# VH-VL binders against UPF0179 protein Maeo_1037: the designs that were tried, part 6

Target 1, 145 residues: UPF0179 protein Maeo_1037, of Methanococcus aeolicus (a6uvu3)
Amino acid sequence: MDKRITLIGSKIAKTGNEFIYCGVLEECSECRFKKICHDGLIVGKRYRIVSVRSAKHPCIAYGDGVKVIEVEPSNNFTILIESKKALEGLTLSHSDIQCNNILCKYYNLCHSEGMPEKYKIMELHEKIKCPKGNSLIKATVSTIN

## First folded at step 16 (VH-VL; from q2 with heavy chain F101W W102Y)

Design u6
Fold by ESMFold2, fold request of step 18:
Structure u6 (fold): chain C 145 residues (1-145), chain A 122 residues (1-122), chain B 107 residues (1-107)
Amino acid sequence: as target 1 above (145 residues)
Amino acid sequence: QVQLQESGPGLVKPSQTLSLTCTVSGYSISEGYYWHWIRQHPGKGLEWIGSIYHTGSTDYNPSLKSLVTISADTSKNQFSLKLSSVTAADTAVYYCARVDWYSGYGDYFDYWGQGTTVTVSS
Amino acid sequence: DIQMTQSPSSVSASVGDRVTITCKASQGISSWVAWYQQKPGKAPEPLIYYASTLESGVPSRFSGSGSGTDFTLTISSLQPEDFATYYCQQANDFPWTFGQGTKLEIK
């Protein structure tokens, strides 16, 4: 596996949680933990926490302190794609589905956070009934760098 | 070169307080790291007692929490262990040690003192 | 508390032998294991951390492996200075705990 060691706020340091790495903030530029917090992570990439050490220590960026975690890239995730664009093995450029209904039960599948510019369709699942009438199919996709 | 050295009485009476001091040279304890106490019982393995972070935060082995106090004196570059209400079961070799959390692998004791034997006996 | 169980309790071996010592955790601890060498009258000294990374200055005949619950320390060609007691230690969760030790003796 492609595991990395980093630090994250103690409140969100739980196995199975995911986060998007947003880069080094200005207040962290002189931090003694800068290397462990940030080295080996790619800005904009989604990571999944696979282990958490119980030790907590102070951090200027996290008021409740931080914990040491192991993470791995979260490369596969489920999204909704227009059915006519969906073919297993295709690489597509990401385009947001035009929908502003944040209360829709499918909202998070249409507006997945941390999506790269391009993705590869790994597996197609069932079509869904979109309340707005869009012809959408559920797909497992993989990131492409 | 970082070095740690334990000091304190070798003999302590039951029900008294065991007091040990670790003197650190080659590094200022106010600048970083976690500073630990570990003991080794006769014929038995090692037992972690507790630690102090350079800013004063402490963690203690739950089995000893009500009896143990770890403190630091940054002006002397020392940290200390006090263990109250000792019994014969507290007879051991006591070590001070350091953990480096900055390297991303601060999960082992990279420097140890030489150890000091403490006997609890009437 | 996470219990660390070492096997064997002692090993009798000759210079040049390959020696393997195992350590089993009572629950999954990922790779948060360190190994120490202790000679009589001396403090333990670190050999390996994060299951498989050699501490600076440790000879390459020492190696570590494992993840999850089962870990090994291997000495590929035993030298006279390697006769000592070896301990594993977990650093996954407080309190930090150690194996009971493995004594390596000359045969």
Scores: ipSAE 0.252, ipTM 0.685, lowest interface PAE 4.7, mean pLDDT 82
Fold by ESMFold2, fold request of step 18:
Structure u6 (fold): chain C 145 residues (1-145), chain A 122 residues (1-122), chain B 107 residues (1-107)
Amino acid sequence: as target 1 above (145 residues)
Amino acid sequence: QVQLQESGPGLVKPSQTLSLTCTVSGYSISEGYYWHWIRQHPGKGLEWIGSIYHTGSTDYNPSLKSLVTISADTSKNQFSLKLSSVTAADTAVYYCARVDWYSGYGDYFDYWGQGTTVTVSS
Amino acid sequence: DIQMTQSPSSVSASVGDRVTITCKASQGISSWVAWYQQKPGKAPEPLIYYASTLESGVPSRFSGSGSGTDFTLTISSLQPEDFATYYCQQANDFPWTFGQGTKLEIK
């Protein structure tokens, strides 16, 4: 059983959306639904919404209310890695690409949020043309659990 | 022990407003539960009418939405149903019920009233 | 609206029998199904929620299964108190809807 049942803001509650659980908000610390809303989730871990119930519930933290969702851990990420390190099946320690060009169209693939310390390369895709000249390849990676 | 009890007239004339009250005992309706009305027609399945949260937020069955009002009186620990412009098709047993978030996922009715029969007839 | 279709409409069975009641949703509803037992003159009482979780105090001879569109309530060994009408209910989308019921009678 890898699914979790939780609540999320109604505007984000769409099947296929992913989020990183960042912990309990200060305004939720004494909320009666705190256990259902926040229990079963791990701080820093990425989750994918796999189903959404349509009912909205009032919540102080979310002015448009919340919806009940089912989530599962999202273990697969698309990132850019150095081509010379890229071998399917290889386990690597996570390291951000050293680049400060925040206007780059690939910036978020080089600085992926919520990455674990280690990951396994599942599939290699196309190489990209890095404006800085780095030799990078797009890859699907999986968290080690 | 949490108990729900419906009250109201058992006979209502066509075109009038059906008005029912659910009295809750053993628990305060202000404490984070949802309060529902469901009806059961003779020989047919159950029909969800709508719900209220104690702060006044409501959800209604779209088929009834223009005719239904659900309200709560937290000082009397009651919530009520009004269904306007009734016809013979509104003859049913009416139940009030609670949805639980503490032991369930807010997906079923854990406490029901005993039901009250309402007949719409001339 | 999501339609819930129960089968069979009625069952005649003996004490000790295993009985299976099915419920089919008109679209996928994950596991958001509850089951109720209703005896004549009384309100429905919950048996199972989230497809397979027993409500507190419900005997273990009751079980539920299914996900998506096809759901099953099973009574593993009927007792005299189990003769009643059973309903499924989806809670995935408003309006919440119920199956038409399955009447379980003594043979």
Scores: ipSAE 0.356, ipTM 0.721, lowest interface PAE 3.6, mean pLDDT 83
Fold by OpenDDE, fold request of step 18:
Structure u6 (fold): chain C 145 residues (1-145), chain A 122 residues (1-122), chain B 107 residues (1-107)
Amino acid sequence: as target 1 above (145 residues)
Amino acid sequence: QVQLQESGPGLVKPSQTLSLTCTVSGYSISEGYYWHWIRQHPGKGLEWIGSIYHTGSTDYNPSLKSLVTISADTSKNQFSLKLSSVTAADTAVYYCARVDWYSGYGDYFDYWGQGTTVTVSS
Amino acid sequence: DIQMTQSPSSVSASVGDRVTITCKASQGISSWVAWYQQKPGKAPEPLIYYASTLESGVPSRFSGSGSGTDFTLTISSLQPEDFATYYCQQANDFPWTFGQGTKLEIK
């Protein structure tokens, strides 16, 4: 995949880390360097850091500075899907599991951020015992290119 | 149109402090670039010494860190190098240079000074 | 420190020749490599940055390639003004380091 160059807070600038690009901050609006940080990234998309330069650059938004990184869009995701949709090789349109219990240990798997609009189920894992009684199964899914 | 120029004494006695200044013209050192010192011992390769931002943040070569101080004066559009307790091993041509990190590809020295020779001798 | 092992240390060639210089990093450094040309009594001048991007004003006979640990600088057809010393440089990690240089001499 094509790499993108951007900047990220120095404390989270580690190869293998993933982040969701959330867009331009208010502090960035007048920043002379905002182009490198924001151009080429898509709001709401999850990216994986594939390379990190050691130089720590000044940033008005991050007191600890930022580092130049190379990123790629995340391709694999671990999520919970409804059991009735669980079939390896199947392509699905993403939708969150309808649940408002933010204290549930599975909440992030039911409401995974940065998901592509469509994905392919690559591998099915264990069935999850949903406290609300939903029939869910853990799955590894990949972006459709 | 960007130009860098090194200045300072060409002769320094052992155990004294080497002091050099880089004067930048055609661009303000406070505008998004960061600035480096590199040296070249006679007949040898290039050695990175350190760098500085206009904010004052510095990075140093660990082999020289305890002896090197880099500072910047934005009002004069200059940045300086001080190397303490010099020996014959510090005899070299010293270069100041600019790096553009703005584009994200600023991992090279795009502008160099002409270099200034510093000889350490008693 | 990241070591940049440059090869060869010297090479003799003639005008019109194709010349390749290699630089091997002691660890993976993505594409954070630049190449410089230095003539006697002069400061180095940039040729290539980010492994393969040609610096503005540099003739197209110069090219760079590589990623990870192995990098190359190629001069497709040597011109008289190309006889000089060439250096690779990494900026992936501090301290930034240079190759030991390759002296390109006229045969």
Scores: ipSAE 0.613, ipTM 0.860, lowest interface PAE 1.0, mean pLDDT 93
Fold by OpenDDE, look of step 16:
Structure u6 (fold): chain C 145 residues (1-145), chain A 122 residues (1-122), chain B 107 residues (1-107)
Amino acid sequence: as target 1 above (145 residues)
Amino acid sequence: QVQLQESGPGLVKPSQTLSLTCTVSGYSISEGYYWHWIRQHPGKGLEWIGSIYHTGSTDYNPSLKSLVTISADTSKNQFSLKLSSVTAADTAVYYCARVDWYSGYGDYFDYWGQGTTVTVSS
Amino acid sequence: DIQMTQSPSSVSASVGDRVTITCKASQGISSWVAWYQQKPGKAPEPLIYYASTLESGVPSRFSGSGSGTDFTLTISSLQPEDFATYYCQQANDFPWTFGQGTKLEIK
């Protein structure tokens, strides 16, 4: 029901991968495949690839071509939150962890892209040993609509 | 109305090259879709041979890849199949067909030629 | 390659009967399945695409269902013109492959 069909660069067309839809590119404006690529997707929303077809189709935006994929909106996210805010069932306003160490293995969990403004903590996982000493905990959160 | 028509010799000798052409009418192959060859051995099922886009990109069945060449001539609104080193196993009805992939509802053969019989015999 | 195992290979039925043909893929292929009807001496004609979408002009007595590995073509009430050979086809992965066919004969 929430499943969408679209095209994505062949190199990143893998089941389980996620991406944020950023809208129509200028070079796509006159493309005959504009409909299948862009209709049904929402700018800024994160999608999960649930299936990939093997056929590679030519695309001017992707030099290596594109593949047809089926995607679903990503409604659940795994992120790191401050321990003091960690309570299952609680609704939070999203804010990135204040850290600029891009080499940290947890950076993407601390600075998750495409996060909604508000989310509900669904499940708490293990505490994370932050290299900078921050008190963090891994959590599964769900989008609040 | 889109129509496809296969043409070529109905008899080919072993080890020679089978050459067929599909002429498309009612639609310009340069405007989209992609175009396929399928064959059917007598009394048997269907076997996909390969395809070509209007851009010239091709896909082939791995079982035939080394022997198959598909090309397109947009000026004539045609695309062709060449199968080298043929044997009796290549005797079949050969179909050209169109595939729509614009809708996102999957690739299926929406238009077929009537088919042309090719017999490999000495 | 993805194998499409079609069953039965042949079926005898009467006008008005409900007929079911199944196709099993060797691996998950989502809904990338089409069904075709072929009459003797003729090219195949599309019936269903994307597992369950009826091709334009095809009678509503034809229907398709399934996803993943198991797919079904159903004729709710067989008509005289429906006696033919039917094929399933997957377009998930190259090479595209067909089922071996089901010959629907008059009982």
Scores: ipSAE 0.449, ipTM 0.811, lowest interface PAE 1.4, mean pLDDT 92
Fold by ESMFold2, look of step 16:
Structure u6 (fold): chain C 145 residues (1-145), chain A 122 residues (1-122), chain B 107 residues (1-107)
Amino acid sequence: as target 1 above (145 residues)
Amino acid sequence: QVQLQESGPGLVKPSQTLSLTCTVSGYSISEGYYWHWIRQHPGKGLEWIGSIYHTGSTDYNPSLKSLVTISADTSKNQFSLKLSSVTAADTAVYYCARVDWYSGYGDYFDYWGQGTTVTVSS
Amino acid sequence: DIQMTQSPSSVSASVGDRVTITCKASQGISSWVAWYQQKPGKAPEPLIYYASTLESGVPSRFSGSGSGTDFTLTISSLQPEDFATYYCQQANDFPWTFGQGTKLEIK
């Protein structure tokens, strides 16, 4: 029931790959495949590819064409959270970590795309050495349904 | 109303080239469907031969690839099959068929011709 | 190539019977299975695609199910026009391949 059918560029159409659906592009507004490419997908939501058909079809947005894939929502992801808030099983409301160091190797974990309003901590991992001295721990979290 | 009609010789001698044409009516082959050839052997199942998109892109069954050419003529609204070096094993009913990617998932043959019987015999 | 194995090869049934035909793929193909009906002297006609989606104009007594490797076509109450040969087809990978067929005959 949760699976969706869509099209994606042939180069990235591999089982296990994940992507964030970013919406309909302007060049796709008149495409005859717009419905199959985009219906049932939620902007900003992360999806995992669970199957790929081998057949290709030409696409103006993907130079190597597209393949039909099945996707399902990806509910688990890894982020950094403040260690003082981190307890397995706890539900937190998301708050941004205030750091503008775009060169930091952890930047994307502190500023994760597609962050839900609330999440449940499923597993805590290692604490990291934040270059700014923040007390942060890596966690696997899930969306709240 | 979309209709597909196969045409070509019903009898072909061994080692010759089989040439079939599918004429499409009620729809333009340049409108983005995939056009296929499929054959059905006597007393056996169906075998996919290959496909063409109106831009000329083709896919062939690997077992036939060196022997098969599929082409399209959009000005005549036709697509064609050539199978070289035929043997008695190529005796079959040959169908042309369409795959729709717009209202389906591009995963089945929604329209078929009536089929044409080809016999390969000396 | 992905092999599609149908069973049974033939079945004899009466009008009103429920009939089940199975198709097994040699490897996982998700739900990329179509079913066709072929009457003597005619081309195959599509019944079901994507394992369970009914083609337009096909009576609701036909249904399909399955995913992965095991697929089923069911006719819930046979009608006289349903006596035909049925084929499954996988559309996961080229070459697309068909089952050997199941002949459904009148008792």
Scores: ipSAE 0.487, ipTM 0.765, lowest interface PAE 2.3, mean pLDDT 85

Design u6
Fold by OpenDDE, fold request of step 18:
Structure u6 (fold): chain C 145 residues (1-145), chain A 122 residues (1-122), chain B 107 residues (1-107)
Amino acid sequence: as target 1 above (145 residues)
Amino acid sequence: QVQLQESGPGLVKPSQTLSLTCTVSGYSISEGYYWHWIRQHPGKGLEWIGSIYHTGSTDYNPSLKSLVTISADTSKNQFSLKLSSVTAADTAVYYCARVDWYSGYGDYFDYWGQGTTVTVSS
Amino acid sequence: DIQMTQSPSSVSASVGDRVTITCKASQGISSWVAWYQQKPGKAPEPLIYYASTLESGVPSRFSGSGSGTDFTLTISSLQPEDFATYYCQQANDFPWTFGQGTKLEIK
């Protein structure tokens, strides 16, 4: 995977952090730095910050300024999958667990953003007791390239 | 093409304030670059002093921060350096330079002034 | 501050020689390294940026490599005009810092 260079808000510009690229903001439409911020990133994809430069550059959209970062697409994800589909080495098409309980502590694992369309189950973890009775298992999955 | 030119007194007395100006031509300092001061002591290496954006935001070398002020005048397409309470240790060739940060991977000094010698002496 | 340890401090070489200058950063700085050439009485001129990208107008005999902490400037075949002092510089963190310099002299 090739490194990409972009800008991100200074407050979240930390090595190891991940973010989902959401596309061009209205405030960015006339920005002279639009290219560096938006070229090379894919909307909806999750990226991991691999390096951060200390310089804080002015930004109209972010009052605290932005920093130059190097990023790579995230490759590993921790999610919940249906137990019946849980098999190490298996390739699956991603689908969220059908649940609208946003207060559930597992909501983000059931509805993980920035997921690839297809992934390979790398490791199975513990079974999760779903409050709604779904048979779920925690899994580490990796992007298939 | 882009040109930078340092100007100011070549001689400053100890404890006084060193004042230099960098005049930029061929490019507006408000066009997306940011601007730096660097100095070189006689027979020594290069020392970064500080930088400024057209917005007025500055960064300074911590070793000089308390003594350094960098400002910009976009109307004149200039940016300036003030170094207070100078000593003999501040005798150096002073350079202004441009940095292109827009490219992301191009954070280097792509254009330099010719440099101006400042001597601190009583 | 990030220290850039440059070596050697001086090197004597002949026209046509291959010369290598090394710069070691005190911490990982990805590829945020530039190289400059400075001749007496002149301002530094950029040669390489982002560790390995050749500045426009710079002869192809100059090349840069490295990432993380170890960086190298290479002149594949020295020309008479290449005798000068060379500096590495990091732009990863403020304050930006330079190597001590390498004076390339005629043998």
Scores: ipSAE 0.633, ipTM 0.864, lowest interface PAE 0.9, mean pLDDT 93
Fold by OpenDDE, fold request of step 18:
Structure u6 (fold): chain C 145 residues (1-145), chain A 122 residues (1-122), chain B 107 residues (1-107)
Amino acid sequence: as target 1 above (145 residues)
Amino acid sequence: QVQLQESGPGLVKPSQTLSLTCTVSGYSISEGYYWHWIRQHPGKGLEWIGSIYHTGSTDYNPSLKSLVTISADTSKNQFSLKLSSVTAADTAVYYCARVDWYSGYGDYFDYWGQGTTVTVSS
Amino acid sequence: DIQMTQSPSSVSASVGDRVTITCKASQGISSWVAWYQQKPGKAPEPLIYYASTLESGVPSRFSGSGSGTDFTLTISSLQPEDFATYYCQQANDFPWTFGQGTKLEIK
């Protein structure tokens, strides 16, 4: 399976949480124990935490320590898509909603990180009133293998 | 090769403080890993007591937390256990052990001391 | 606390037998389980960690399996030196806890 073991900051180490792996930190470059933290993860990919061990381990990069977690690549994503493309079961190539308003509360849904190149629309949710007038709908999409 | 060795009095009177020391050789405790105390009452299973990291951070079994103190002396490459207000229930073989958490898979006791018997008796 | 319930508490077997020991966790603990062998008057020695990874130097007749709540230690062909007490241990949550042990005796 695609399950991987890694370490993550204790504050965000919760089953069900997701994160984008951003690569090795500067502080980690000389860490003798960095392998467990970074090997097996792909930069830019979104992972879901499937289990967490309670032990807090010391880490130079995280003052509150880190916890060992098991992760899987995220396969479900909640995003906004154009209403005209919104059809359950449809496979789409991912493209961000073109918008530069980073202050918009929907920005992250319009510009979701770690998205696969192609996905299948699994479920449609509510329509979203885009401040710019775009016809958008909230959707759950899954990775296409 | 890493070795652990428990030391301390084998007899402690009730209400007194049990004090044990684990001497580590073949590896400096200041360099990493984290170090644990486990005990085994006669004819019984194993009970985790607590642990200490090379940073000095400790974790204790809640059942013993109020009575247990674990400390480390890096200059001597030792870590110690103090258990206050002992009773007959604290009679056991006490083990110190090492855990390699760095691998992510290795939260198990890979090296143990031979154990030291502590009897609580008047 | 997470309870680790081993079964059986004792088992009698003969050399060459296949022996299976089970450990059930009171809650899901992924694969954070280790197995130990303890002989009289000795400290426990690790056999398996992360549920199924064989500790270095441990004979291949030992194997571990399981995830979530149910874990198994198997000795494919019992050898004379295998008669001992075995313990499972979880490290998913503090306090770390052990099973009550399984005493493997010669039949």
Scores: ipSAE 0.609, ipTM 0.859, lowest interface PAE 1.0, mean pLDDT 93

## First folded at step 19 (VH-VL; from u6 with heavy chain Y102E)

Design y5
Fold by ESMFold2, look of step 21:
Structure y5 (fold): chain C 145 residues (1-145), chain A 122 residues (1-122), chain B 107 residues (1-107)
Amino acid sequence: as target 1 above (145 residues)
Amino acid sequence: QVQLQESGPGLVKPSQTLSLTCTVSGYSISEGYYWHWIRQHPGKGLEWIGSIYHTGSTDYNPSLKSLVTISADTSKNQFSLKLSSVTAADTAVYYCARVDWESGYGDYFDYWGQGTTVTVSS
Amino acid sequence: DIQMTQSPSSVSASVGDRVTITCKASQGISSWVAWYQQKPGKAPEPLIYYASTLESGVPSRFSGSGSGTDFTLTISSLQPEDFATYYCQQANDFPWTFGQGTKLEIK
């Protein structure tokens, strides 16, 4: 596996949590921790926290401090896809569901941030009843590149 | 060349306060992240006492927390240990040490002082 | 506190031998282990950090491995200057704790 060491806010530093790396903040341009925080991480890529050190350290970006974590790329996502496209083992090009309902309880599964251009369907789960009438199924997918 | 040197009394009576100073040369303590005290009891292994960031934030071994104070004086490039109410069990070689975050993950001591022997005896 | 149990307490070996020292943590600590060499009358010196990363200037005959709870330090071709006591240390959780040491004696 391709593990990386980084720092993240103490409140969200829990094993199993995931995040999207969004790049270096302007406030961090001159930070002495910049290398440890940011080296080896790819902007837009999703990471899963696999271990957390308990010690807290001061950080200009986090008021409650940061903890050292180990992360690995998250290859699997849970998303909603159109039922007619949903065949286990298929590789699809990513496209967002055409829906503007940002208050929908499924919104984050329809508009998964950080999704790569192509993915493979690993497992199909339950169909859902979309408030807009779309025929959608929950799926676990794996990134290809 | 970074050097750390412990100084202080080698003999301390029971119930007194042990006071040690680490003088750093060849490097500014304001540029390091954590400065540590570690002791080694006779015929035994090493025990971490605590650390200080140069701005005053400290972490202490919970077993010693009510007895330990670590402080820094950046104008003298020094950091210090006070251990109150000492007993014979506090007889040890005391080391000061540095953790360097620039070359690592802050998980090991890259520079140590030579150590100073402190004996607690009547 | 995380206890680090080191074994053996002492090793006797010849120049050129391969020596392995082990350290076991009382709970999972990922790879947050460092190894130190201490010669008589001297302070400890770092050898390995993050379980397997060699400190700069340390001879390549030293190596470290392990993750989770079980860790090893290996010296692949023992040299006369390797006579020392070796310590493991965890930095996963405060207080940072050390193994009790392994004394390496050259035959």
Scores: ipSAE 0.332, ipTM 0.706, lowest interface PAE 3.8, mean pLDDT 83
Fold by OpenDDE, look of step 21:
Structure y5 (fold): chain C 145 residues (1-145), chain A 122 residues (1-122), chain B 107 residues (1-107)
Amino acid sequence: as target 1 above (145 residues)
Amino acid sequence: QVQLQESGPGLVKPSQTLSLTCTVSGYSISEGYYWHWIRQHPGKGLEWIGSIYHTGSTDYNPSLKSLVTISADTSKNQFSLKLSSVTAADTAVYYCARVDWESGYGDYFDYWGQGTTVTVSS
Amino acid sequence: DIQMTQSPSSVSASVGDRVTITCKASQGISSWVAWYQQKPGKAPEPLIYYASTLESGVPSRFSGSGSGTDFTLTISSLQPEDFATYYCQQANDFPWTFGQGTKLEIK
């Protein structure tokens, strides 16, 4: 897998952490490190930190500074899917579970960011008791490409 | 072209403070990069002492932290090393060096001074 | 601290030989490894950085490989000017540390 180098806030610069790249901030537009921070990443894509260098560098956007990290695109995701669609080995087009309850503990699993357009169900986990009555099941899914 | 040159006394008495200066030419230390001190005891390998960033932030080898001070003078385009309470174990060739980090890939000592020998002896 | 265990400590070889030097890191350090050549009375000179990238001006007979914990410097065909001491160095975590060195001597 292709590793990419970028910078991230020092407080969240930990191996194993994941983040969604959201693009260039206005304050970064004229930054001399714009290239290293932004050129190698794709907006909306989820990345996993695979290594972190200990050195801290000053950053206008991050008051606590930033660290150099190596990242890889995340290929595996844990999400909630409709039970009727839940079959290991099946390829699905991604769609969020329609729900506006942002206070639900499963909200992020129902509305996972950085998901590929299509994924393959690799493993099914437990069924989830949805407060709204949706028949949902937890699944590990992988990018197909 | 970037050049680094160490300067300072070649002889220091035990318990005194070793003081060295690295003069940089061809590049302003205020523009970026890490500026490092490394030493090499006679017949031994290389030991990293510490570094200073252009912002003044420093990192030190924990084995030497209590005794080491690195500072920079941007007006002179110099950075310095002070090592207090020296002993014979501090006898070494001392190098200053530059490290590129901005690319994310060039995190190595790309330019070195020629080194200066410091002998600790009574 | 991250320890860089370099091997061998010394090696005798002849011009034209293939020479391999290894460094093992005490923990995973990705590709944050550099290699240096040092001749007597001189400062180290960089050869390889980021594990496998050749420093500008360095002959192509030098190459580096590895990731994680195991790293290798290779000289494909030894030249007379290559007899020197070589060091690996990690830049993943402070304090930066070097291997103990490999002295390459003429057989």
Scores: ipSAE 0.547, ipTM 0.838, lowest interface PAE 1.1, mean pLDDT 93

